# Designs tried in a protein design chat: VHH binders against C-glycoside deglycosidase alpha subunit (carB). Part 3

Target 1, 368 residues: C-glycoside deglycosidase alpha subunit (carB), of Microbacterium trichothecenolyticum (Aureobacterium trichothecenolyticum) (a0a0m2h8p8)
Amino acid sequence: MTALGTPIQGVTLYSFTRAFHGREYDLEGLIRKTAADGFGPGLEIIGFSSFRGFPAIDDAYAGWFRDLIDEVGLVTTSLAVNADIGIHRDRLLNQDELIEYMTLQIKAAAKLGFPIARVQISIEPDSMEALAPIAEAHGVTLALEVHADQYASHPRILALRDRYEKVGSPFLGFTMDWGATVSGFAPSLIEAYRRRGASEELLGQVVDLWNTYYEQGPPADQADHGQRFGSFIGLAARHGRPDLGIDFGINGTGLFGPARVDDWRTIAPWIKHVHGKFFGIDENGEEPSVPVRDLVKLLVENGYNGAISSEYEGWHWNYWQSPFDIISDEQAVQRSAAEAAGSRMITDLAEARTQLGAWLPNTEGAHA
Below, E stands for the ipSAE of ESMFold2; O stands for the ipSAE of OpenDDE; V2 stands for 0.75 times the mean of E and O plus 0.25 times the DockQ between their complexes.

## First folded at step 1 (VHH)

Design b11 (framework vhh_7nfr_2)
Fold by ESMFold2-Fast, scan of step 1:
Structure b11 (fold): chain B 368 residues (1-368), chain A 122 residues (1-122)
Amino acid sequence: as target 1 above (368 residues)
Amino acid sequence: QVQLQESGGGLVQPGGSLRLSCAASGFTFSSYWMSWVRQAPGEGREWVSSINSGGSSTYYADSVKGRFTIARDNVKNTLYLLMDSLKSDDTAVYYCATLYDYKFGSYTPDYWGQGTQVTVSS
């Protein structure tokens, strides 16, 4: 029997993309703000959007960054890295070039003090296997993100899981993204469409179409996915709103995944990090489209001791709910759900540091 | 059918200005978020700027904030990048691309342009 997990409360700076790229905060200011607002102790950062010249990080800058994190009372969790094989315009990267590119990013993560690198879903099992000894050598766990239009029991994800089991490395796993297991079309996005003049009839039919797909479950294959995408475009066109078609399609098939919470049980032992994805908070302090309580219960019951990085992705359309106002509400739901499951969220810095160091293999003495 | 064609690059001295254009054809340009991405010699791709489908929201990498301005003309199906106060570090091939995933540094656009070279040197 697995002991109940005690996940660590945290946030990803991706939540603040509007504030950051809207010139309200530089990186230091945003880190200080998130610490002051109590969103920690865990902190995830996106590499290329946050660090000039990434993945080239000089020693003085890395030292400054680690000192800042310590000063503000946070602990670094995950660094989001890029696995794009199309990095050269004139050709695709071969496996050796991809391994070299990923190695530079793993080194950057280690240098900045991140124990986990979030890897993009496009990386293949052979590449993850090849990266395992490099990940171990640098003490950085590779956590491939599972998000819509994929899901835990997707054939590609299961193929990765089976390779991880064969390799047996504790440095290979997944980042669980709650967007893969959404229970409704985000009401905040429906409201955004309403504010852009979409009729109530059209909005009701968007919700009804997504609910139809939710009842059917995830798409059977890429052809089914394409047909679902096209059905959202066709719906917008039939209502004289082709300007909304792509947005309906992208969000309805690529952001709001219709898989069930229990689907995560297929890969639960390999979950190394969690994106606590959400799109808005209602008047009752709940997330109406993401089953936060059930997702936290699953993690607790499966002994998850890593961080949950709250990821407000409603910033694309929900400009009337600042992430600085609502992340605390979402985190309160997480804490409540953990307590209801007979456990708790870790919010104390010293306890979080101890648990991350104990849960994640400490390789400093072995490989330094 | 789908084509993104960049232009406006060239050689400029530090402190100079350039205006890049990207002409889009073969798809409904006005329905897509658009981005500028650059790649310096021997480096990985760096996201520079993004603009939403209607042009009401713009986003910039910290390295270019206050110096670059992204704009679009949906009638002409054209994306622009206005670059002021150019630095040697801005030397790169600049690509026009669609944006499907808004996690900067972690997306693979379906539509890419061929690129336009910007060189900042004396």
Scores: ipSAE 0.000, ipTM 0.129, lowest interface PAE 18.9, mean pLDDT 85

Design b12 (framework vhh_7nfr_2; at its last look DockQ between E and O 0.10; V2 from the best seeds 0.00; counts 0 for: pae O 11.4 > 2, grease 29.9 > 24.2, SAP .722 > .668, placed apart)
Fold by OpenDDE, look of step 2:
Structure b12 (fold): chain B 368 residues (1-368), chain A 123 residues (1-123)
Amino acid sequence: as target 1 above (368 residues)
Amino acid sequence: QVQLQESGGGLVQPGGSLRLSCAASGFTFSDYYMSWVRQAPGEGREWVSSISSSGSYTYYADSVKGRFTIARDNVKNTLYLLMDSLKSDDTAVYYCAKTYEYDSWGLPYFDYWGQGTQVTVSS
């Protein structure tokens, strides 16, 4: 029996996008706030949106950043990197160019001190295979994000898993995104629609429709997905609110994934990072739409010793609650869940650093 | 203010390739399905392709299936359309659209689209 995992508490700065865009904080300020409020010790950052000149990072800047991280008492976990196929004006990147572009980002991750690079779902197995030795050379684990509307047992994800197994590199894995295994339509989003004048009848039917699809499971194919999307649009239209139809469809079929929690067991050994995506905390201190407790339990039972980066997605529609308060409450749920599973969340910086360094593959000198 | 700006259009020979881009601003790009629509001279607007918020699902008109590829970068708020094996019938103004108009999902209308970029396929 694999030893119980001890996940590391963390956060992605993406959760605070609203505050950042509102110019409440710059990058340094947000990092300091994150540390001060105890959302760490794990820290994930989106590369392109957060680092000027990314993926070109000069030594001085990297030094400054590392010093800052050390000063505030956080540990870098994952850098979200981008597979920008459209970097050229006149054509899409070919495979070689993509590999080159990804290499630059891997180097940036290493230079900045991130042991993991979160890769987008658009990356193909051949590309991941090609990137494996590059990742290894830099001591950076590539963790492709499993994100709704995909899920762990999705054919594309399984193909990647199979390729990982074939390649045999410890530097290849997945980022688990909790949005793929949502258990209910987010009440905060329903409230947002309510505030936009949606009738209770319409809202009830939206929830019911989603629940119907949840019971059915993930769509069988693109056609099925499209049909579900269309159903939400039609529902809105029938109630005289076609303006809400796209939102219903996008969220109902794209944001709230209907896969079951146990689906993650399919790729559990390859999970290197976790996006703890969630949408709100209710009056009881629980996440009503994301089975956080079950997800944490699954990770613990599968010996996961990586970081869970709390990813508050509700900021897109929730203007009435503070993301800082909500994330604090969500992390409390994680801690409680881990304890209930016979383990704990790591909240100590030194312990987090030690565990992450031991748990993730490393190349000697790669981060020097 | 919602802004969509297309680019990448031009003159190309039959069998050639083009890449279109659409820069989006003024809304949360990652929250919306995006689409390409085209309009040929004297013709109505035709849906070309749509892509889900995360990019996980893509949809194409039968006329472009196997030839066109839609993609998006949610970090850069950019939508792309790779057009291969172009035909004369592909000649049109191509519009990037915040998905609201008729596509495979039965959307009734577009709320926002760009100024368009001209694609001309001619020998």
Scores: ipSAE 0.541, ipTM 0.817, lowest interface PAE 0.9, mean pLDDT 92
Fold by ESMFold2-Fast, scan of step 1:
Structure b12 (fold): chain B 368 residues (1-368), chain A 123 residues (1-123)
Amino acid sequence: as target 1 above (368 residues)
Amino acid sequence: QVQLQESGGGLVQPGGSLRLSCAASGFTFSDYYMSWVRQAPGEGREWVSSISSSGSYTYYADSVKGRFTIARDNVKNTLYLLMDSLKSDDTAVYYCAKTYEYDSWGLPYFDYWGQGTQVTVSS
């Protein structure tokens, strides 16, 4: 059937949002630290948070950026772009305006040397179809992100897949986010709630409630989802902690997706990039809430040869641990998982560049 | 830049009605859960209501269930709170909040924007 994949090891700078926005590091400093800490060779950057004036990127800046990436020994994998139709205060973008807005971001990705643009989940099948020839013209693959509360077999995601099949463009696909298929409520968030004074009884009941829904699988319909959300809020209220209710509901139904790993098989052939989402590393060097080993095995067995960009998102609540301290442990789990599946992760820059060669944009004009 | 602007508050008599609006910009409004949170004088913040990204799922605090209706218009990037049968205990500053954060340069949950909108229920 399919040859085993050899995914490329990488990281997304979204992992370091607190350090970047707190001005502990500027973009150059953060890129250099990422390379020095060994998180590469793959690098994903968030366009709107990282590049001043995005999506307007001048040629001199793009040249500087590409030279920096080459100097530090990284390869750009994905640029996270936006599908915001609400960019004007007084009106929404129509379809033609959205296509033009997305076109500017595709051009920015190509100019900066990114072979993939991660597109937000809100974009519709008609818009993806319209963007396919533009994506191809610029050598940038559009990878729509699948994250909780959506999942691979969700009707919306299957509708996108069916449109991709009809269009037949190799420049359309998905970014797989591991947060859609977790195996437990993140212990790092339970610890954050404990630090906010939540009782052990309440914390145990939050975990038990999420586990009950995990056994049932994704909500049957919108009413079931609504009941689940309300049940987390009600749990907090019954313990005299209404201040935690909405947070329990949003995280329990919107961040920690209860879909199973095998659900990804419905869209596996269209996976172009992976967000290796994780929320913490335990004392054994394992991720206790994300089934990393099963997810990597699925990717390897389905011939995935793209990048896995480690995405630490526990920084939203974990202020007592540096994100730079735990990414290496997560990446070690990924390497171990690939080896157990009969393959390996690419950690060498030259090999990573060779594997991405067909997807790297022709950027001769950017260097002069 | 994420921006949320509340309006529609005012003075109303017990049993009256008000409609609050929240105009949103700078993010993909249709991707996020939106909430209303209120703060009465001398009290802590109280969650009032939330609505899912699609508008299909709505949730309410027991204190307002059956009296308030949360709604959204994803075409207009506007969140609404329709308040019926108002009570003196509903007196508070009402804040519009983005309650789900992903892939924006914003920080997690409950951004409160501006002063909010003051609701006063008094004879």
Scores: ipSAE 0.012, ipTM 0.395, lowest interface PAE 8.8, mean pLDDT 85
Fold by ESMFold2, look of step 4:
Structure b12 (fold): chain B 368 residues (1-368), chain A 123 residues (1-123)
Amino acid sequence: as target 1 above (368 residues)
Amino acid sequence: QVQLQESGGGLVQPGGSLRLSCAASGFTFSDYYMSWVRQAPGEGREWVSSISSSGSYTYYADSVKGRFTIARDNVKNTLYLLMDSLKSDDTAVYYCAKTYEYDSWGLPYFDYWGQGTQVTVSS
């Protein structure tokens, strides 16, 4: 039997994007808030938008950051890095330039103390293979994010998995994003549409349409995906609200991925980090859109010992509730789910540090 | 600053073809869904087509399905719309729009578009 996993509780600061970009908090303030509110011990940060001068991180700044993390009692889990090939005004990066840019970000992750770099889906299998020895040299696991509009058994993701198996490096893997396995249209988004004047008839029909596609599962091909998108847009237009059509389409086909929980088994051995994406908590204290309990059970049963970074994404539309309270409630669901699966979430700092170190590959003894 | 520059519009007879281009700068083009939106004289803006950030998925309004093709070149930072079998009711200003952010730092849905390029279909 596979030993039960004990996932580590954590959060990504992406959850607080409105507070950060709205200047309610700076980076230090969010880190202190995270520790004070008990969202840790795990901490994921978005590199490009959070760290001054990223990916160029000087030693004094890195020292300040590591001292802060030590002071407040968190453990750095994942640094979200960007495959920003549009950084030149007049051209995109070629592959060699992309590898150099990614190398700088890997080094920044190492310097800041992050053992995982979350990599964007846009990186091709050849590039991930080329990055593997660089990742090993710096002790940073590259975890390519699988999220909507993709899913674990998507042909592109399978191509990456097959390449990882051929390469054989423990420094390559995936970040599992729960947005790929949504089971219900988010009620908080329906409330946001209601506040924008959508009729109850339209709202009922957008939910019904999404449920129809959910029953069918992921689209069979590109044409099917496009037809679904168009159906949401057409629905809005038929109700005299073409201004909502793009929003319906993007969320209904792109943000709320309809893959099933068991689909994750396809890549389970390569999952190194988890984005616990969610959109809200209902009156019963449950997440009505994401099957959190089933997802945690799957991770526990498959021996997952990495972090689950709660990733609240309802902030795009929910201006009437505090994200801090919503995240606290979602983490309670995760803890309850792990207990129900016969295990637990790790919330103790020292235990989290020990387990994360054992879970991820180590550069001790590694050399070029 | 985000900049979107459309080109390729013009006057064409019914049944003709045009190829629209949109040069993008000031943001990471490959991280975003991109869209074409049009506005006919005296009408509101109408969504025409969208493409996912990687280019893996394409989307079309029913009114243009089978006649228009959206594409992107993430190397050249350029969005395209190939329009075939043009009809008089395709006459509009066509706008390129940035719609959906792929990575963890997003912008609001459908938040920027360019100055537009005029497409006129008349006999």
Scores: ipSAE 0.013, ipTM 0.386, lowest interface PAE 8.0, mean pLDDT 86
ESMFold2, look of step 2: ipSAE 0.006; ipTM 0.263
ESMFold2 (binder alone), look of step 2: mean pLDDT 81; pTM 0.814
ESMFold2 (binder alone), look of step 4: mean pLDDT 82; pTM 0.815
OpenDDE, look of step 4: ipSAE 0.007; ipTM 0.264

Design b13 (framework vhh_7nfr_2)
Fold by ESMFold2-Fast, scan of step 1:
Structure b13 (fold): chain B 368 residues (1-368), chain A 129 residues (1-129)
Amino acid sequence: as target 1 above (368 residues)
Amino acid sequence: QVQLQESGGGLVQPGGSLRLSCAASGFTFSSYAMSWVRQAPGEGREWVSSISGSGGSTYYADSVKGRFTIARDNVKNTLYLLMDSLKSDDTAVYYCAKDSPEYYEFLSGDYTPSYFDYWGQGTQVTVSS
């Protein structure tokens, strides 16, 4: 019943964390490289890790940044912001303090030209409700990220969805992270463990254990989650590799979410932005652990006209596949999947700006 | 006032091992991600490794993966870098660096400590025969 969506092609600079940390590129150089390599037109940036002194942004700097984006032919999509960094500084932030901190970040997003702020998963429904009028006043949509070990039908996510429905603000929604709906343990990480001396028997049992949990679906409760985490630690210990136990547990329960693609239908109308998470590309040009084709099909069928920011997170371990080499392969899978679904990805800057401006609330005129 | 003091550097033969330490004070150590950054003679600063505030997540540069291990002791407010199979190209001054306080970002898996707001004085590592 819904008209088919035409998602906008994009990338998040998070994909290039190694190059940025290693001083291979400064921010300007990385933005120029991203545009030149054709990963746009959509661009997502992590605010606190990319802009020194964030969320304090000078007017002159903001003008320079907007001019750079225009010069290279990109459109800013999402700015990733912090929800509660102060909560672990000897005390918890109260709601008023959180709202004040979030307000500064929303203002920074508006000043830099980002129509969306990605909000961290830890924020509560009451805080999202309180932020809605502030988001509207500054023309910035708040998109709370749904990632593993949570998922679209998780009770916490459904509670946020129900609050969004009650509030009725078009400035509240979700960032969909594909890591919540993974279809296999990433082969690139298994290869990384192999390179760290893990036996083939141990590697096979890690894959088998994750597949068992995938068949069972997401954990029933916190106790089930804890048992699954502990089972990965125990597996490593039984093979004389306790050094790998925490890593198996974190990745197996916190990075590779076992929820099914169709689970996203529970919140599809509230999806404002997408993290096109992936961990490697195989010899056939496919992502073997993330069901990219099914995820793009779901977005197209649900009328999604926002951006998909390709997010290579394999950089933590997959050092033999540069993100500059494989993001275009992953984006080709996205384009192919959209076409197979009877639609297309938008890759033209002018068309992307026009559609993003029409798709998001109070962003009319935000196009070129 | 934030203070970071590195130690444990020295001269070591290729294939040898060293353990670097960084004593931290002036902030709530367990609330911050910590990193090791190195600078070889005549080169810019190169990120080596990062660890989350809890110690639950660790990240490594491709050049050191499988040879170096980052660790922390939040009771002693100390960061460590365990360096094995050292190569001549590991010769550098190694700096302990305090990252931004993005604790929740680490839990979300989206933490990127691409900007370090404080550095120590550094400790020299020389790998030579």
Scores: ipSAE 0.000, ipTM 0.197, lowest interface PAE 13.4, mean pLDDT 84

Design b14 (framework vhh_7nfr_2)
Fold by ESMFold2-Fast, scan of step 1:
Structure b14 (fold): chain B 368 residues (1-368), chain A 129 residues (1-129)
Amino acid sequence: as target 1 above (368 residues)
Amino acid sequence: QVQLQESGGGLVQPGGSLRLSCAASGFTFSSYDMSWVRQAPGEGREWVSSISYSGGSTYYADSVKGRFTIARDNVKNTLYLLMDSLKSDDTAVYYCATGESYTYDFGWGEYTYSSFDYWGQGTQVTVSS
């Protein structure tokens, strides 16, 4: 029997991509705004989209950044890094080049004070094994994101878990993304389609089609996944709206994963960070498409003492509501769920720093 | 028949400004999200900017933020791209397209989904040294 976890409240700046890219805030302004609004103490940042010249971070800039984080009263949690082998237009990265590229990003994470690097799912088990001693040398935990169309019991994820078990490094694990375990098609996206002129009949059939897949569970193989994707495109076309087809397919199969909450038990001991993915808050103050309460309960019951970075991804379609207005509502659901499970969310900075440092592996020379 | 006709391109010095226009016909312009996409010599097509059907939301590629502004006039059925502080790297053929572009992070990389139904013929922008 495991002691109950006390997850740390946090946010990823990815939630504010529209505000950042729309020039409402620069990086410093956005960090100050999120601290002031009480979304911390945990802070996740996307490295390749937020830091100019990433992963080439100079020591003076890293020092300035760490000082800013200390000034505003936040603690850095996860830095999102790139593992795409197609980053060069003229060729794919080979194994050695990928390891070199990842090593530069791990060093950047260490310099900036991030104890975790979120790694993209495209990376192979052999690469994660090769990176384990590098991660340890720099005091940075590698947390590969489990995201739809993948899920915790997916063969690729289980292969990674089995390799992690064999390697035995505490610096290898997963980022749990709640988008893999969605319980309904996001009503905020249905509203976005309505605003784009989709008929109520079409909207009802999109919801019905996704519910059919939820009852069936995750796709059996790549062919089944492709058929599901195509079925959304076909639905749009049959209603005279081929302009919506790929959007239905991408969101229905790639963003709204139909796996059940209990599926996370297959990798729960390797979860190092959590993306608290959500798409909207309803009039009752609940997330109608993501089972936040059950997900938090699972984390608490499995002794999770890391951070949950609230990740509002409804910004892709919901431009009538500010993410700054709804993240606090989603975080209130998380706190309520932790309390209902007999625990609590950590919201105090000093307590968050102490717990994160004790929970994650530390090595001599970390933050060097 | 859907038609998109770009204009306003030309030769401009670094730091200069241009305004591109796209005249739309053959569809209900006010019901479609619109985008600007560019293609530099020897390169693939790069999404630049999108605007929602109402004009209420605008989106920009990181390379052009702070310098370009997308706008639309639903009465005139015209899409605009106002380009300030032009750089040599902005040299490309600029296309308007019906539809929009979204960037998703699927955990294996950022994927830019593009749902473009119709494209214009393009207008050349050259930023000379």
Scores: ipSAE 0.000, ipTM 0.143, lowest interface PAE 16.0, mean pLDDT 85

Design b2 (framework vhh_7nfr_2)
Fold by ESMFold2-Fast, scan of step 1:
Structure b2 (fold): chain B 368 residues (1-368), chain A 122 residues (1-122)
Amino acid sequence: as target 1 above (368 residues)
Amino acid sequence: QVQLQESGGGLVQPGGSLRLSCAASGFTFDDYAMSWVRQAPGEGREWVSSISWSGGYTYYADSVKGRFTIARDNVKNTLYLLMDSLKSDDTAVYYCARGEYYDILSEPFDYWGQGTQVTVSS
């Protein structure tokens, strides 16, 4: 029997993207607000969107940033880094260019005090293998994000897992994104479509179509995925709402993954960080589309001692509610679920720092 | 004096295309990231896309990814937004802004244009 895990409570600043449109917060302001609202102690930041000149970080700025984190009582967990080989308009990065770009980002993560770099899903096993010694040299764990339209038992993810096992580096693993294992079409998005004038008949059929795919499980291949995407577009068109078609397709196939919670057991030993993806909290205090309780239970039962960064992604469509009002509700569900599983969430800064240092291959006191 | 001036908006049918331009003056254009932000009737401002100072890195909101392309001409000091497969939901005033925004911005947008109206309707 594995000892029960005690996951660390945290948040990703991605949750607060909408706050910038009113110019309410800069990075410092978001960090201070996050700490003040009790969303910590874990903090994930998106590197390429948050730090001017990223991945070039000067020593004075890195010192200021680390001092700020210490001042507000947070612990940095994951830095989201860019692995997009399509960053140029007319060409793809080759492997050497990608490794160079990733190396600069790994150095930035180490300099800013992040023990984990979240790597985007497009990176190949050969690149992850090549990056393992670089990750180790800088004391940064690489955690490739598993999100919809991929999932734990996806052939691509299993190929990565098999390469991780062969390489044997403790600096390679996954970021578990709960959006890969959604159990219902998000009611908050259905409400957003209702506010855009979609009929109740159309809304019911969008939910029914997604439920049909959930029963079938993940798409068999890329062609099946394309057919599912097209079916959402066709549904919108048949109801005289072609304006909603691509939105239905993107969310229905790319944001709400139909894989089952138990699918995560396939890669559980390699999970280094978690995106606690969610889209709303209902009147019963539950997330109606993401099985938060089952996901937390799985992590606890598999001895997960890393951080869960709550990631509210309902901000893409929910203009009627502040993202700062909803994170605490979802984190309460996580704490309740951990307790129901016979464990607890860590919310104390000192405990979080100690456990994260023991959980990752970087020992507490390592200089990077 | 920093000035950003948008153009290229108008009325277009669903499925159509438009090309927005933003003429920049009063600063060294190729030293700054640039963004497009929109505001739909009755809604708050929504970030659409950003492009790095060199044009080498581009970022898109999920709602426009695969349909819109951001580009810049550093010789002409002009930012572009090429919009394909337009939907009624894309109806908004589109603003050119100095600064980069994708997820979390370490610095707010410091200058905005006056905006250009895009209306997608049959």
Scores: ipSAE 0.000, ipTM 0.192, lowest interface PAE 14.7, mean pLDDT 85

